# Designs tried in a protein design chat: VH-VL binders against Large ribosomal subunit protein uL10m (mRpL10). Part 46

Target 1, 224 residues: Large ribosomal subunit protein uL10m (mRpL10), of Drosophila melanogaster (Fruit fly) (q9vpl3)
Amino acid sequence: RGKINIQRPKAPHYERARVVAVTQPKYPELPKAKSCFKTRAERTQQQQENPYNEIIAREVRNWLDHSRLVAFFHLSSITADDIFRVRVQLHKQNLHLKSYGSKIIEQAVKNTRYEAIVPLFHSNHCIVFSPDPEKTAALLRIVRRVPQMVLLGGIVEETMLSRNQLVAYAQMPGLHAVQAQLVQTLSQAPGHLIQQLQAHQNSFVQVLDVHAKNQMNEETPKST

## First folded at step 15 (VH-VL)

Design hd5 (from gh19 with heavy chain T30D)
Fold by OpenDDE, fold request of step 19:
Structure hd5 (fold): chain C 224 residues (1-224), chain A 119 residues (1-119), chain B 111 residues (1-111)
Amino acid sequence: as target 1 above (224 residues)
Amino acid sequence: QVELVQSGAEVKKPGESLKISCKGSGYSFDEYWIGWVRQAPGKGLEWMGIIDPSDSYTRYSPSFQGQVTISADKSISTAYLQWSSLKASDTAMYYCARQWDYSFPLDYWGQGTLVTVSS
Amino acid sequence: DIALTQPASVSGSPGQSITISCTGTKSDVGSHNYVSWYQQHPGKAPKLMIYDNSNRPSGVSNRFSGSKSGNTASLTISGLQAEDEADYYCSSYDSSSTWVVFGGGTKLTVL
């Protein structure tokens, strides 16, 4: 019984060989997934030319243009449930939490006044939009309690603010309070000016009086 | 001027309870959070946790979770750090510091409270 | 977990410039991890010297500067003075871990 050489199988009989040849499954050449051969550059370019991205970029721009308060956050790993809770809390204050890809943001702000924000979006991020800059304090109060959200900065009344400046802004008295303070300060200014003017006059008069007294004392001849 | 004043040094025995205090002044106490930092003798700084005095929202570092309790009384602008049962390993300097939130720096520090736990 | 690594010690002569490095783990890689620096003299509380990588609080000497590149933050002290002899700690918040981390500290000796 000839040892079946598994390494060199004897060629099958001609008829068997024909059957085997016909029954061999012709595996269709797996379509070379076009995606595997596209250079990183081509992929990036294709992503940039995606009409969908353009639409989203326009949306982002619209939000930026119509918001008087914009806050930028780094967003670390957060559960869907947690982010939903935050969204709800923000929404109650008419604050809109959005998340976009970095590329979309770049596209959205390209050649705009907002281009300077691009460096903030190198990682996962979220943006909060509001039409009301007075909601800054409310916004910060909410997001401070979200450990996964890190304040990066913001835009208030078309002015870009650092994270520290944004906090400071939130701590400032409202515009009306500032106006009231200004009015109070201005109302006190004339009184202070008058006092200062009078003080100088009074000091001058005092100096003159002293001078006059000294002159009178020098003119009194010692009647020896 | 912003100032945090901590309670004085404590000498305790193992198993005793302790509550140390940190009183803030010169700012709105409820607008900023208070962090606690431990420094064992000759060792580095360790962040323990943080509290929002406005509503006593508190978070701990994992190493200190369940080991200490951070609390605050906003009415007297005071934060507290307490132990239910001290250990010898709790011997350290404890600092309170003002912190706006997790990601903001500890910008003002208390003078520290030395806690010595010995048998 | 985020870890910040500092050299154990650095030394310099008066008038020299020295740099203390603080290197984070890979998870700390990114522009979003703000690094703070604290100075601590013996027997004293730490003092904030730099925040948000490069900002100086009011009252801190302009001899102190901070920078960050990649996962490494640096504290530079120019014109070294005897009073600068202290321990220096870097710190950062890890939003993934959700706690503040300190470096091991660097002892600066002014020679």
Scores: ipSAE 0.873, ipTM 0.947, lowest interface PAE 0.5, mean pLDDT 88
Fold by OpenDDE, fold request of step 17:
Structure hd5 (fold): chain C 224 residues (1-224), chain A 119 residues (1-119), chain B 111 residues (1-111)
Amino acid sequence: as target 1 above (224 residues)
Amino acid sequence: QVELVQSGAEVKKPGESLKISCKGSGYSFDEYWIGWVRQAPGKGLEWMGIIDPSDSYTRYSPSFQGQVTISADKSISTAYLQWSSLKASDTAMYYCARQWDYSFPLDYWGQGTLVTVSS
Amino acid sequence: DIALTQPASVSGSPGQSITISCTGTKSDVGSHNYVSWYQQHPGKAPKLMIYDNSNRPSGVSNRFSGSKSGNTASLTISGLQAEDEADYYCSSYDSSSTWVVFGGGTKLTVL
């Protein structure tokens, strides 16, 4: 009595294969879950001077003020299910994934120490907040496996870090001492960090300018 | 110093299997990913795929999906690129490179492995 | 799919400054695509010259600089030297398609 190889079932006979192929319930392609992330355009349209925006802006400020770890990501098209999974994984580590409109972010950080982050939000983005800077490594471990999330940089212990610096930070042994030294080093070399951060900012601003110009050109009705 | 050392040149016939290696040193091998890049003779660079050696998480470029297998053994800090059946079109230089994630640069490269497939 | 377009060749005389462009497709417009530049001498492995648009790795000459404006990244080599003769490739990660893309490469000739 030949042991049914459950691990590599022999391809069924042609006729059976045909029947199975035809009888396989064609589950309607689940409508490609419209990315729960409203397009920038959709987000911009909803940002009417709604008192609600102020509330959200306050929420953002609250997150920023109470977070010792903040990471910024570009977010490409991702399914609702995938982002939910990521959210759950992050949540298990007390990491909070949030997404806000660019205008809301701008409003939230206006005239604050966080104003420098505004240029990072020229495209679809998400933010991860944590009260624990020691979770940086855990955060990066999780998000690395999300191809649609691109690390842009972050804030650790009130210090702005580039994406490379954030990675370096995560690789440092959790010694509060090393973190303190890093902060000290970063505080002492404000010029180079600022230059690097500014370089990225300038690049982003340029991209925004080009985008703005392109939008203006598209809105110019060809006065035929 | 970070170094990636690849296995030597290979001369094979069509239909043969091949496994080439990339050994990393000078860093924590499981903290970085390894990408593979193909360069056909006289052609440009093509990203093939990437592996996280820590748990062998792997992703391929669509062009190479199902064509090759990327694997790793973190215990010996080695990544592998494997063909089950070589084609003449597989003739190329193959590079491994260290990459922290998808969006980070290939910062350190192996010396390359030349694979020649000829009848 | 993101495609990166480079000029096939660029030439310059010693001491001159040259620029190699890398232009992404429209799908790259507005995306935070970090561009990297690689130098490859004949018979050698590529070497990272610029990452994240404008950052230079340790050990890379300050003659090499990178910039990005819109969907175009640029590699500038100042004070061109004979040793700079090589192929140069730009690269970027396409987060939408979830793979790394290389430009077609630019052959730099030092005349």
Scores: ipSAE 0.872, ipTM 0.945, lowest interface PAE 0.5, mean pLDDT 86
Fold by OpenDDE, fold request of step 19:
Structure hd5 (fold): chain C 224 residues (1-224), chain A 119 residues (1-119), chain B 111 residues (1-111)
Amino acid sequence: as target 1 above (224 residues)
Amino acid sequence: QVELVQSGAEVKKPGESLKISCKGSGYSFDEYWIGWVRQAPGKGLEWMGIIDPSDSYTRYSPSFQGQVTISADKSISTAYLQWSSLKASDTAMYYCARQWDYSFPLDYWGQGTLVTVSS
Amino acid sequence: DIALTQPASVSGSPGQSITISCTGTKSDVGSHNYVSWYQQHPGKAPKLMIYDNSNRPSGVSNRFSGSKSGNTASLTISGLQAEDEADYYCSSYDSSSTWVVFGGGTKLTVL
């Protein structure tokens, strides 16, 4: 009885081969393990379709529409305790500190008069709302002592102001509307604010690019 | 016009104490903060710390924490930088500058105070 | 710790345009870091030339301009003049570390 060559098994007889081929269970192709990492695009799309995000976006719009003073801040890593203290201080002045995701903000202000603020929200941020523009000085007094909060700009009486203009506004005595107008006139052209915003946006994009490059480099298997 | 005037040059020995001053004028002194910057001979600028004169709130750079004391007297629109015990390595030009907060620029500078510490 | 890197020296001829770069570390990426530029002549106090990346204080020549892209800020001096020969420092506040940082400085020589 010839040694069954286990290394090169003789092809089965044609009839047997046919039966085996027909009886071989066709296993559905295992769904290609969708890399657990939803592409940024998929995450963005999923965020847009989330009813919860819509609700929050409406909330943001509501705050913007009912606030006569809005200030935007970059927020670095801060302890929960510290931010709570800040919140309490602000609340005592009827100033409302809120934090929203950048995508939510984008959704909230899309096709609105507030769309110009989107470039400010590339990183962690917080927003302070107030119905009273006279609280600008009080707001700035509180937040400038918070090292993790960086003033980016704001809206006073429906006018967008740079961070410098906000400071100037807070230092001016008198009618709020006149103050806002004066600050705008005295400050360099609105174009400067846009440039600043764009600069931040560009910075963010570069950071993302660097991050993306770094991720790509980490995924390159060291061919041993 | 906004102006910061610093005290004159100091020549000291190691171990001695020193307090230099920076007087602000031409603006509301309590509305702006004062930052201190060190520049060793032939070296770059080093931020030391900052003070809010309104209530003497102070923050230091880690490199200078515990090495110097920043203070202010708002009644005379003056900020101070002091050492309890000077070292030879403290030899430098020291500048005060106006700063609205941490993230705002140093927009007006004092003329500088040269501190020389030699045996 | 945040660090700002500048070239040690830059040179140009009168009338030329030169650019000084200031590059932050990776940790600076994505942060709303406002960059300021200071000019310092020998034996003099620094002078603010640019703030908030691109703003020019009153009294500063329009030959000086600032920009920021990503983690790199740039100071451009157009129409270079002999009086522009000085040390230039970039600066930024790091809200994560909570202190102000200066670059190493750039010596500008006008040839």
Scores: ipSAE 0.874, ipTM 0.947, lowest interface PAE 0.5, mean pLDDT 86
Fold by ESMFold2, fold request of step 17:
Structure hd5 (fold): chain C 224 residues (1-224), chain A 119 residues (1-119), chain B 111 residues (1-111)
Amino acid sequence: as target 1 above (224 residues)
Amino acid sequence: QVELVQSGAEVKKPGESLKISCKGSGYSFDEYWIGWVRQAPGKGLEWMGIIDPSDSYTRYSPSFQGQVTISADKSISTAYLQWSSLKASDTAMYYCARQWDYSFPLDYWGQGTLVTVSS
Amino acid sequence: DIALTQPASVSGSPGQSITISCTGTKSDVGSHNYVSWYQQHPGKAPKLMIYDNSNRPSGVSNRFSGSKSGNTASLTISGLQAEDEADYYCSSYDSSSTWVVFGGGTKLTVL
């Protein structure tokens, strides 16, 4: 029993056109709706010489560059009404729920420290972006009420965190300086990256945890 | 130290009501959920449902929906499991346990409350 | 509706390594299925031994390890000791089923 989900998977194109006509277009929603409605076959066909992919990839890069909080979730089947309510709750907290195809994510993170996140986007997913890392607790309290969403991990202040580390970050006292100190402490360096990547190529939780630890050893530019 | 302390064993007759408690200490009580787990004599563990004490958000396993009521009073760091009319089949050990969300572990457990229902 | 299947019992001699399996009824190769393992001695509450498939809580012996491959999770106890004799339960959450589930439990006997 597929629940009706305007984002994905969607009813045939004919029904999509009827829904859009009724709702009056909003420019910020239309590019997201197009990205969310593509089937696997359509996405493959469009990858050849489609300049729209680069426009969307730039959008993703911009979100990553200007978001001090990014959280990754697995998303199971959910009704359009339920996911819309979640999106509205998150938006009130300056938390922005998005989903993108794996090719677009690959283009967006190419030649960046975040290339390791690409495997997350081969299956059902969603991402939450925010410029406000202090909203991590609000994010987690909203999403833990959504049975269809499973926290995989995140990025806080340019540091990759496992799901357990993200929860720990959210529970620290609310002063920004205290939370920044915790992220530095949790980013302690372990040398397990290669072993984990060989064993768990599609397992985000293991790859993210190794990348968070490795990020302490490889990261260079930010001085304390 | 995180600790969950449950109310004492209960011996009841069919048709009676019962409310058992689980008091948390050593952590911010409304930061975590409290889950309830049933273990019938000689049987395994069954997840019954959860409560978020911060606003009383509750969710029940289908097997227990309508069979029990889960509630909490965060002002005294206490969660409750309640029956309006006990059945002999409700005889079991009942545990409370702390949980962040559905996909996270039950990391700390109460000592259990034995409920015996017999005529 | 998800079921987690465990063997009813396993046994081993002191010093051996033993493995307890936990198999779901659905195939899943994704990164989002997290398995926990609990130890329960007779008359005692369960204790968390492994979470997120392979992590040990503070204070749990390094003789306990967890792994997951496909739809099967495994708890391995190396250097088996008499104190390890207990019931062991796996637990998981699948966001498509939206319920927390326990396996039926495995009685570990140390010979």
Scores: ipSAE 0.768, ipTM 0.898, lowest interface PAE 1.0, mean pLDDT 78

Design hd5 (from gh19 with heavy chain T30D)
Fold by ESMFold2, fold request of step 19:
Structure hd5 (fold): chain C 224 residues (1-224), chain A 119 residues (1-119), chain B 111 residues (1-111)
Amino acid sequence: as target 1 above (224 residues)
Amino acid sequence: QVELVQSGAEVKKPGESLKISCKGSGYSFDEYWIGWVRQAPGKGLEWMGIIDPSDSYTRYSPSFQGQVTISADKSISTAYLQWSSLKASDTAMYYCARQWDYSFPLDYWGQGTLVTVSS
Amino acid sequence: DIALTQPASVSGSPGQSITISCTGTKSDVGSHNYVSWYQQHPGKAPKLMIYDNSNRPSGVSNRFSGSKSGNTASLTISGLQAEDEADYYCSSYDSSSTWVVFGGGTKLTVL
């Protein structure tokens, strides 16, 4: 009902409305240059002064509970326009780019099988959630072109995967092949983790292998 | 069996144009990137840039932006490195290599193409 | 711009264990950066020896191992053999500058 875009065909701008809904920052005052993350001082202030943290932590838990695909990334400085374009591309594939403070993530996963992911959030990061694990290949194609994003690993069907395992998952032709490969990888992870975790090693791949082992053990005791 | 095969050595004069090739086989060519790496005589490796053959998305290292053109023809599984006007300083070995994305390794390398530019 | 620093050369006798270092700024070889190592014999293309800090590709001898601690990645070659004499390069991706970076290379001499 505006007077803008009179040169365009008379059609709804669904993409504009959807883009606004997807790109609204969850945090009240995100700097435009770092729309996914906040500085250390901003994180500390938010945690100290804001009862909002528990509401956001519940949101994160809700995303984790309803997402069959979760991917974790390191994020370097990126312009607001560039991250906006990434959010739009991801949203078209039912992939939801979010960022949260590390304290909020810790609150959200406390006393859950995902508690082991907390160390991943000590540096600048963002997360992609989706209910559709078949969108893993689409996710990786989009983000591999974003120089500022580095894949750290993910969760697929409640199983923690290293970044190499996530890429392998995305290349698998079908669900049965992926399930068989995941079971074999989890059964071997403890030995590989011990061998790879020498003194002073801090590798996200090895941390995620430990998380996958914990996930496997947790799954069997919770049967009813 | 993943293999990258590069075109043969070239001897050129300053000011001439040149296009060298890298043909991939044994994998889905448009699923992986091709990166180009320069090695001047007696010097180390320099990453020049990449191409995604699926749609020709390209990125160049700052040192090589505007100095070369990277292209690909996915229908024949081939990537290219091209100069419009060679300089004597372009004398080097040029490698192509396969890469998933920026943060993943260059896992398979071509044999190299020696380019010699002399007046 | 951020660089990866390697020693220019290293040497060892057959049977010894040697280590080649690769040091960057905190951002280049930090906990979120993944380091690869390449071996290059004279006149030959580089070959991937280690990826993601410590993983060996199929077909690479278990005498080669990689590690990363703080801003330093290390390639260790145990049971040194004459065939190990080559140039070795580390590489990492600098997501802040958005480019792949190679170290300057280390010439390994087997005495």
Scores: ipSAE 0.737, ipTM 0.878, lowest interface PAE 1.0, mean pLDDT 79
Fold by OpenDDE, look of step 16:
Structure hd5 (fold): chain C 224 residues (1-224), chain A 119 residues (1-119), chain B 111 residues (1-111)
Amino acid sequence: as target 1 above (224 residues)
Amino acid sequence: QVELVQSGAEVKKPGESLKISCKGSGYSFDEYWIGWVRQAPGKGLEWMGIIDPSDSYTRYSPSFQGQVTISADKSISTAYLQWSSLKASDTAMYYCARQWDYSFPLDYWGQGTLVTVSS
Amino acid sequence: DIALTQPASVSGSPGQSITISCTGTKSDVGSHNYVSWYQQHPGKAPKLMIYDNSNRPSGVSNRFSGSKSGNTASLTISGLQAEDEADYYCSSYDSSSTWVVFGGGTKLTVL
């Protein structure tokens, strides 16, 4: 009985060959390995379709809605250790340092009052959130010592402020301090009260003047 | 009114030590930083470094690191620039200026201190 | 490292408008670099004329204006006067290198 040549089996009869050809599992052609380099457009589309991005965007909105102080920073090349140090320092003051992608921010603020911040996020940025606007001075004190962090501006009590306005705000007496002074003044003679009220008004006018000057500047440096 | 007043002109020989001063007034001295700027004769402005007077935090430009020492005494609202050993190449006008932080402008300047180093 | 390039000199007649450019290196493109401009008369300390690209300090004439487009900042002086003859320096902070940089300066001559 002849050794069945297992190495070169005789071609099956034509009919059997046809049956074998039809019964051969058609394996779908493995999708040609799409070049690992997703185009920017594909990446953007995938990011938009990612349910995770929606969740993060919602988180960002929540932070914005519940924060009375928001500060925006440009972040240059910084070590993880340095970022961690800054985060710890900020955290001690109940300041929350977060970083989000520009697309996420765009999605988060789309059709909201915060839409104007989108141009700030063209490069590497970080955001600091706080429920307490009185922490502005503490925030600035900390971040000034981080040369890789550049203050771009912020939102205080739902008002967008330039970097200069934010600094000016930080230099103002706290609301509680002002209130305390007001109460103290009200307890004093009417003449003294008027003088103190005028002083506060003057301070306010100075802040407004700074604000007006900044608004008159057609090109917001932050948009470039 | 914000004002920075610097010490007078200095004429020194190579190898001598020198300390020049910049006194600030009209603002809270410890809330702003002081930067130093060098201008060699007929040349442009060069940023040397900066100090936070509140705790004497300092940072130098690489070109001036180890070449000069910046210090401050907040009790008298004064910043200092000092050399341990002057060189002829140190001949220049030196300006102090107020700066809130690194990224903010030098908004108020001292009148300058001319330092001449000649044999 | 950030470098700021200015023309060595510009000139104009009284009443004219002149522009001084300050161009950063390509690495500065897209960065939120704030540009300041300083005026320096001979034998005097520099004076801040423009900050944060386009803002004027109190006391600075409205004849001075600043703008920034891309990696180029511009100082425009309208209605040129004899008193405007001075050296002008642009400046910016490089957050990557972590120091302040000045341009080479521009000598403005009023003819």
Scores: ipSAE 0.855, ipTM 0.931, lowest interface PAE 0.6, mean pLDDT 87
Fold by ESMFold2, fold request of step 19:
Structure hd5 (fold): chain C 224 residues (1-224), chain A 119 residues (1-119), chain B 111 residues (1-111)
Amino acid sequence: as target 1 above (224 residues)
Amino acid sequence: QVELVQSGAEVKKPGESLKISCKGSGYSFDEYWIGWVRQAPGKGLEWMGIIDPSDSYTRYSPSFQGQVTISADKSISTAYLQWSSLKASDTAMYYCARQWDYSFPLDYWGQGTLVTVSS
Amino acid sequence: DIALTQPASVSGSPGQSITISCTGTKSDVGSHNYVSWYQQHPGKAPKLMIYDNSNRPSGVSNRFSGSKSGNTASLTISGLQAEDEADYYCSSYDSSSTWVVFGGGTKLTVL
């Protein structure tokens, strides 16, 4: 079983208001120099907080804020060799496979517009981040051959998309992927996308319907 | 616009070496793999193996493991199939084809290279 | 770890529908593996007609359809035309052998 601690977040100091970023400190200073003295009330609050979870949650938030493509998957039992090969394939396309605990995801998206994604992390899962929304087609092609990864939905250009919408998005011309977001918002011609989506519907499965035990003996509850 | 262009027909004698080529155009060559398929005269298709041009990772069918060498030069968008010592039984049509990886369909095919090995 | 089984030949009259079968094992045609179909006219390279069991590439006539049930995939050609006379091959990725396998091919004759 191989575990690779690769953390390559794209952490530009992008905020929605660049003027605010100029007037703020250059970046959040590490509090080691300023955290030597805390009040008694702060010490009590420090007892309640897990700083390791907050660091990881900030990492997740940074990925969410700086990725133009985010895809959510249910993950069934898979060998370390197979998931490693999938991670390598994805990485070649600038697609970054990550896995975080559900509590960390809840903390990362709390009080954000993405809070609605929390129910997707009910079971074992993984997330793919990318700065390149035109790589959605490549993502779906790679994952199509990995039955242990079941697409739940995604975020493209800060817009939540269902499984079917993400598949339809991937079929649009890649050169127009980012340019088409304005056309899709104004025009919204779903009839043509529905025809294209029906060509791929046969390969997608609902998370609740597939237990993954049919493909592997791992986690089979009623074997003996 | 995706196109795979293979080198021309070859007539060789047993024991000679041979390297045939497959040049891809109209797509990002190192984002797709190149598979090789043999078709003996009057026979069906046989998958021989595949290469990822981005890092030269190869995989061979057991029937062809050690029989041929598959290689690529991504700087000139070209994959190769090579024999160190040809046999008369190597007489066949050889196709290259594009695959996303080893488990994906062969979506674009070269025109084929006829290799004839005779005394 | 054996080649996929196809009938050696199939025939039909113009306008008829015909079906070509492709039978494998649980590790290749069965399970979650995807079946593709290729058409090859004499002297020409094969052409992808169906991928992912039932999907048509752009430019392939809707007269061609694919399906899969259990360990058997099927290619159906409706409204048979003279130009459909060719050899047809199925293929799948065999998860137990970890490489691509082809069927033996089916010669379609249009009567």
Scores: ipSAE 0.006, ipTM 0.478, lowest interface PAE 10.4, mean pLDDT 75
Fold by OpenDDE, fold request of step 19:
Structure hd5 (fold): chain C 224 residues (1-224), chain A 119 residues (1-119), chain B 111 residues (1-111)
Amino acid sequence: as target 1 above (224 residues)
Amino acid sequence: QVELVQSGAEVKKPGESLKISCKGSGYSFDEYWIGWVRQAPGKGLEWMGIIDPSDSYTRYSPSFQGQVTISADKSISTAYLQWSSLKASDTAMYYCARQWDYSFPLDYWGQGTLVTVSS
Amino acid sequence: DIALTQPASVSGSPGQSITISCTGTKSDVGSHNYVSWYQQHPGKAPKLMIYDNSNRPSGVSNRFSGSKSGNTASLTISGLQAEDEADYYCSSYDSSSTWVVFGGGTKLTVL
């Protein structure tokens, strides 16, 4: 029984060699490990081509276009329970709390009148939408009790406001109150003008009366 | 004009209780919060806590949690800072300041109340 | 915990421009932390000089300006005057920790 030379195995018979060659598992070339680190550019491009992102971006735009009150917040780490409570409170006032990725926001507002809000979204954020600008005070009352939410600014009646302007807006009397005040002021204006005009006439008449009295006193002959 | 007026200087002994006051005027007292700031002699400013006088919602800095009590009476536009038992280390100037929210500045300050705790 | 670091002291001559820095710790989400600056004269209450990084309250001199870049806020005082000699404190709200933080203060001396 010839010593099987394990160091130089005899070439298998032609037929066996054919079978071995055909049955050799062609291991697919391990896909060159595309470096798991997709370049920031590749990640950005893949996110841009995601139909899902486009849908969400359209949703964001729809909210922006149909809201008369929009408030932007930085959102720090908050528990799911706490944010849920905030959502419920806001919802009771017909305020809608939403969170979107920064990239989605960028995509949504690109080439729109809202593009100026992009710098506000560098970190975790949330947005509150409302169809009613009169709810600004209610919104701020709720969110100022949430220490993890920081007011960044907002949009009211298509006007972008800073955080300070938004607070000031919330402190203003309602439109109807302002209108009422304006009407009152305007209604008083003619009265004041008339009073001023009459004051001059009255003063003139008084001066004339004094002059007439003085003349009458001079004309009274001292009856010697 | 917005003004915060604090109660006068206090000299106390260790173990005594103290309540100092801050009265706001010139604005709607319930629309803004009141923060308290401590300044030890020769030291910097330390935020102690804040109160919403509208419903007495209160939050403290961790360093002052359980050490002091902040309260308010909106009917007289007054906020309070109180100690149940003073320590020598409580010797400091205490300021109240108006603050709209946590992230908003302390825009108006009281004149300060000096509290001296000495044996 | 967020800490704000200020230089202990700065000095300048009358008419010069000086800058006081306030640097937050790395955990400071720098872009959303609004920084305020307060001036305190000896024996007096602090006064708000700058809010929201660069805004001046009414009544504050235009010589005072604020800026923020990254995690560093800066207070610049132009045309330095003797009356500007005071302690200056920066402040910021830490939304993660949920409390207001002050810097250690900077003593400004006018030579």
Scores: ipSAE 0.874, ipTM 0.946, lowest interface PAE 0.5, mean pLDDT 87

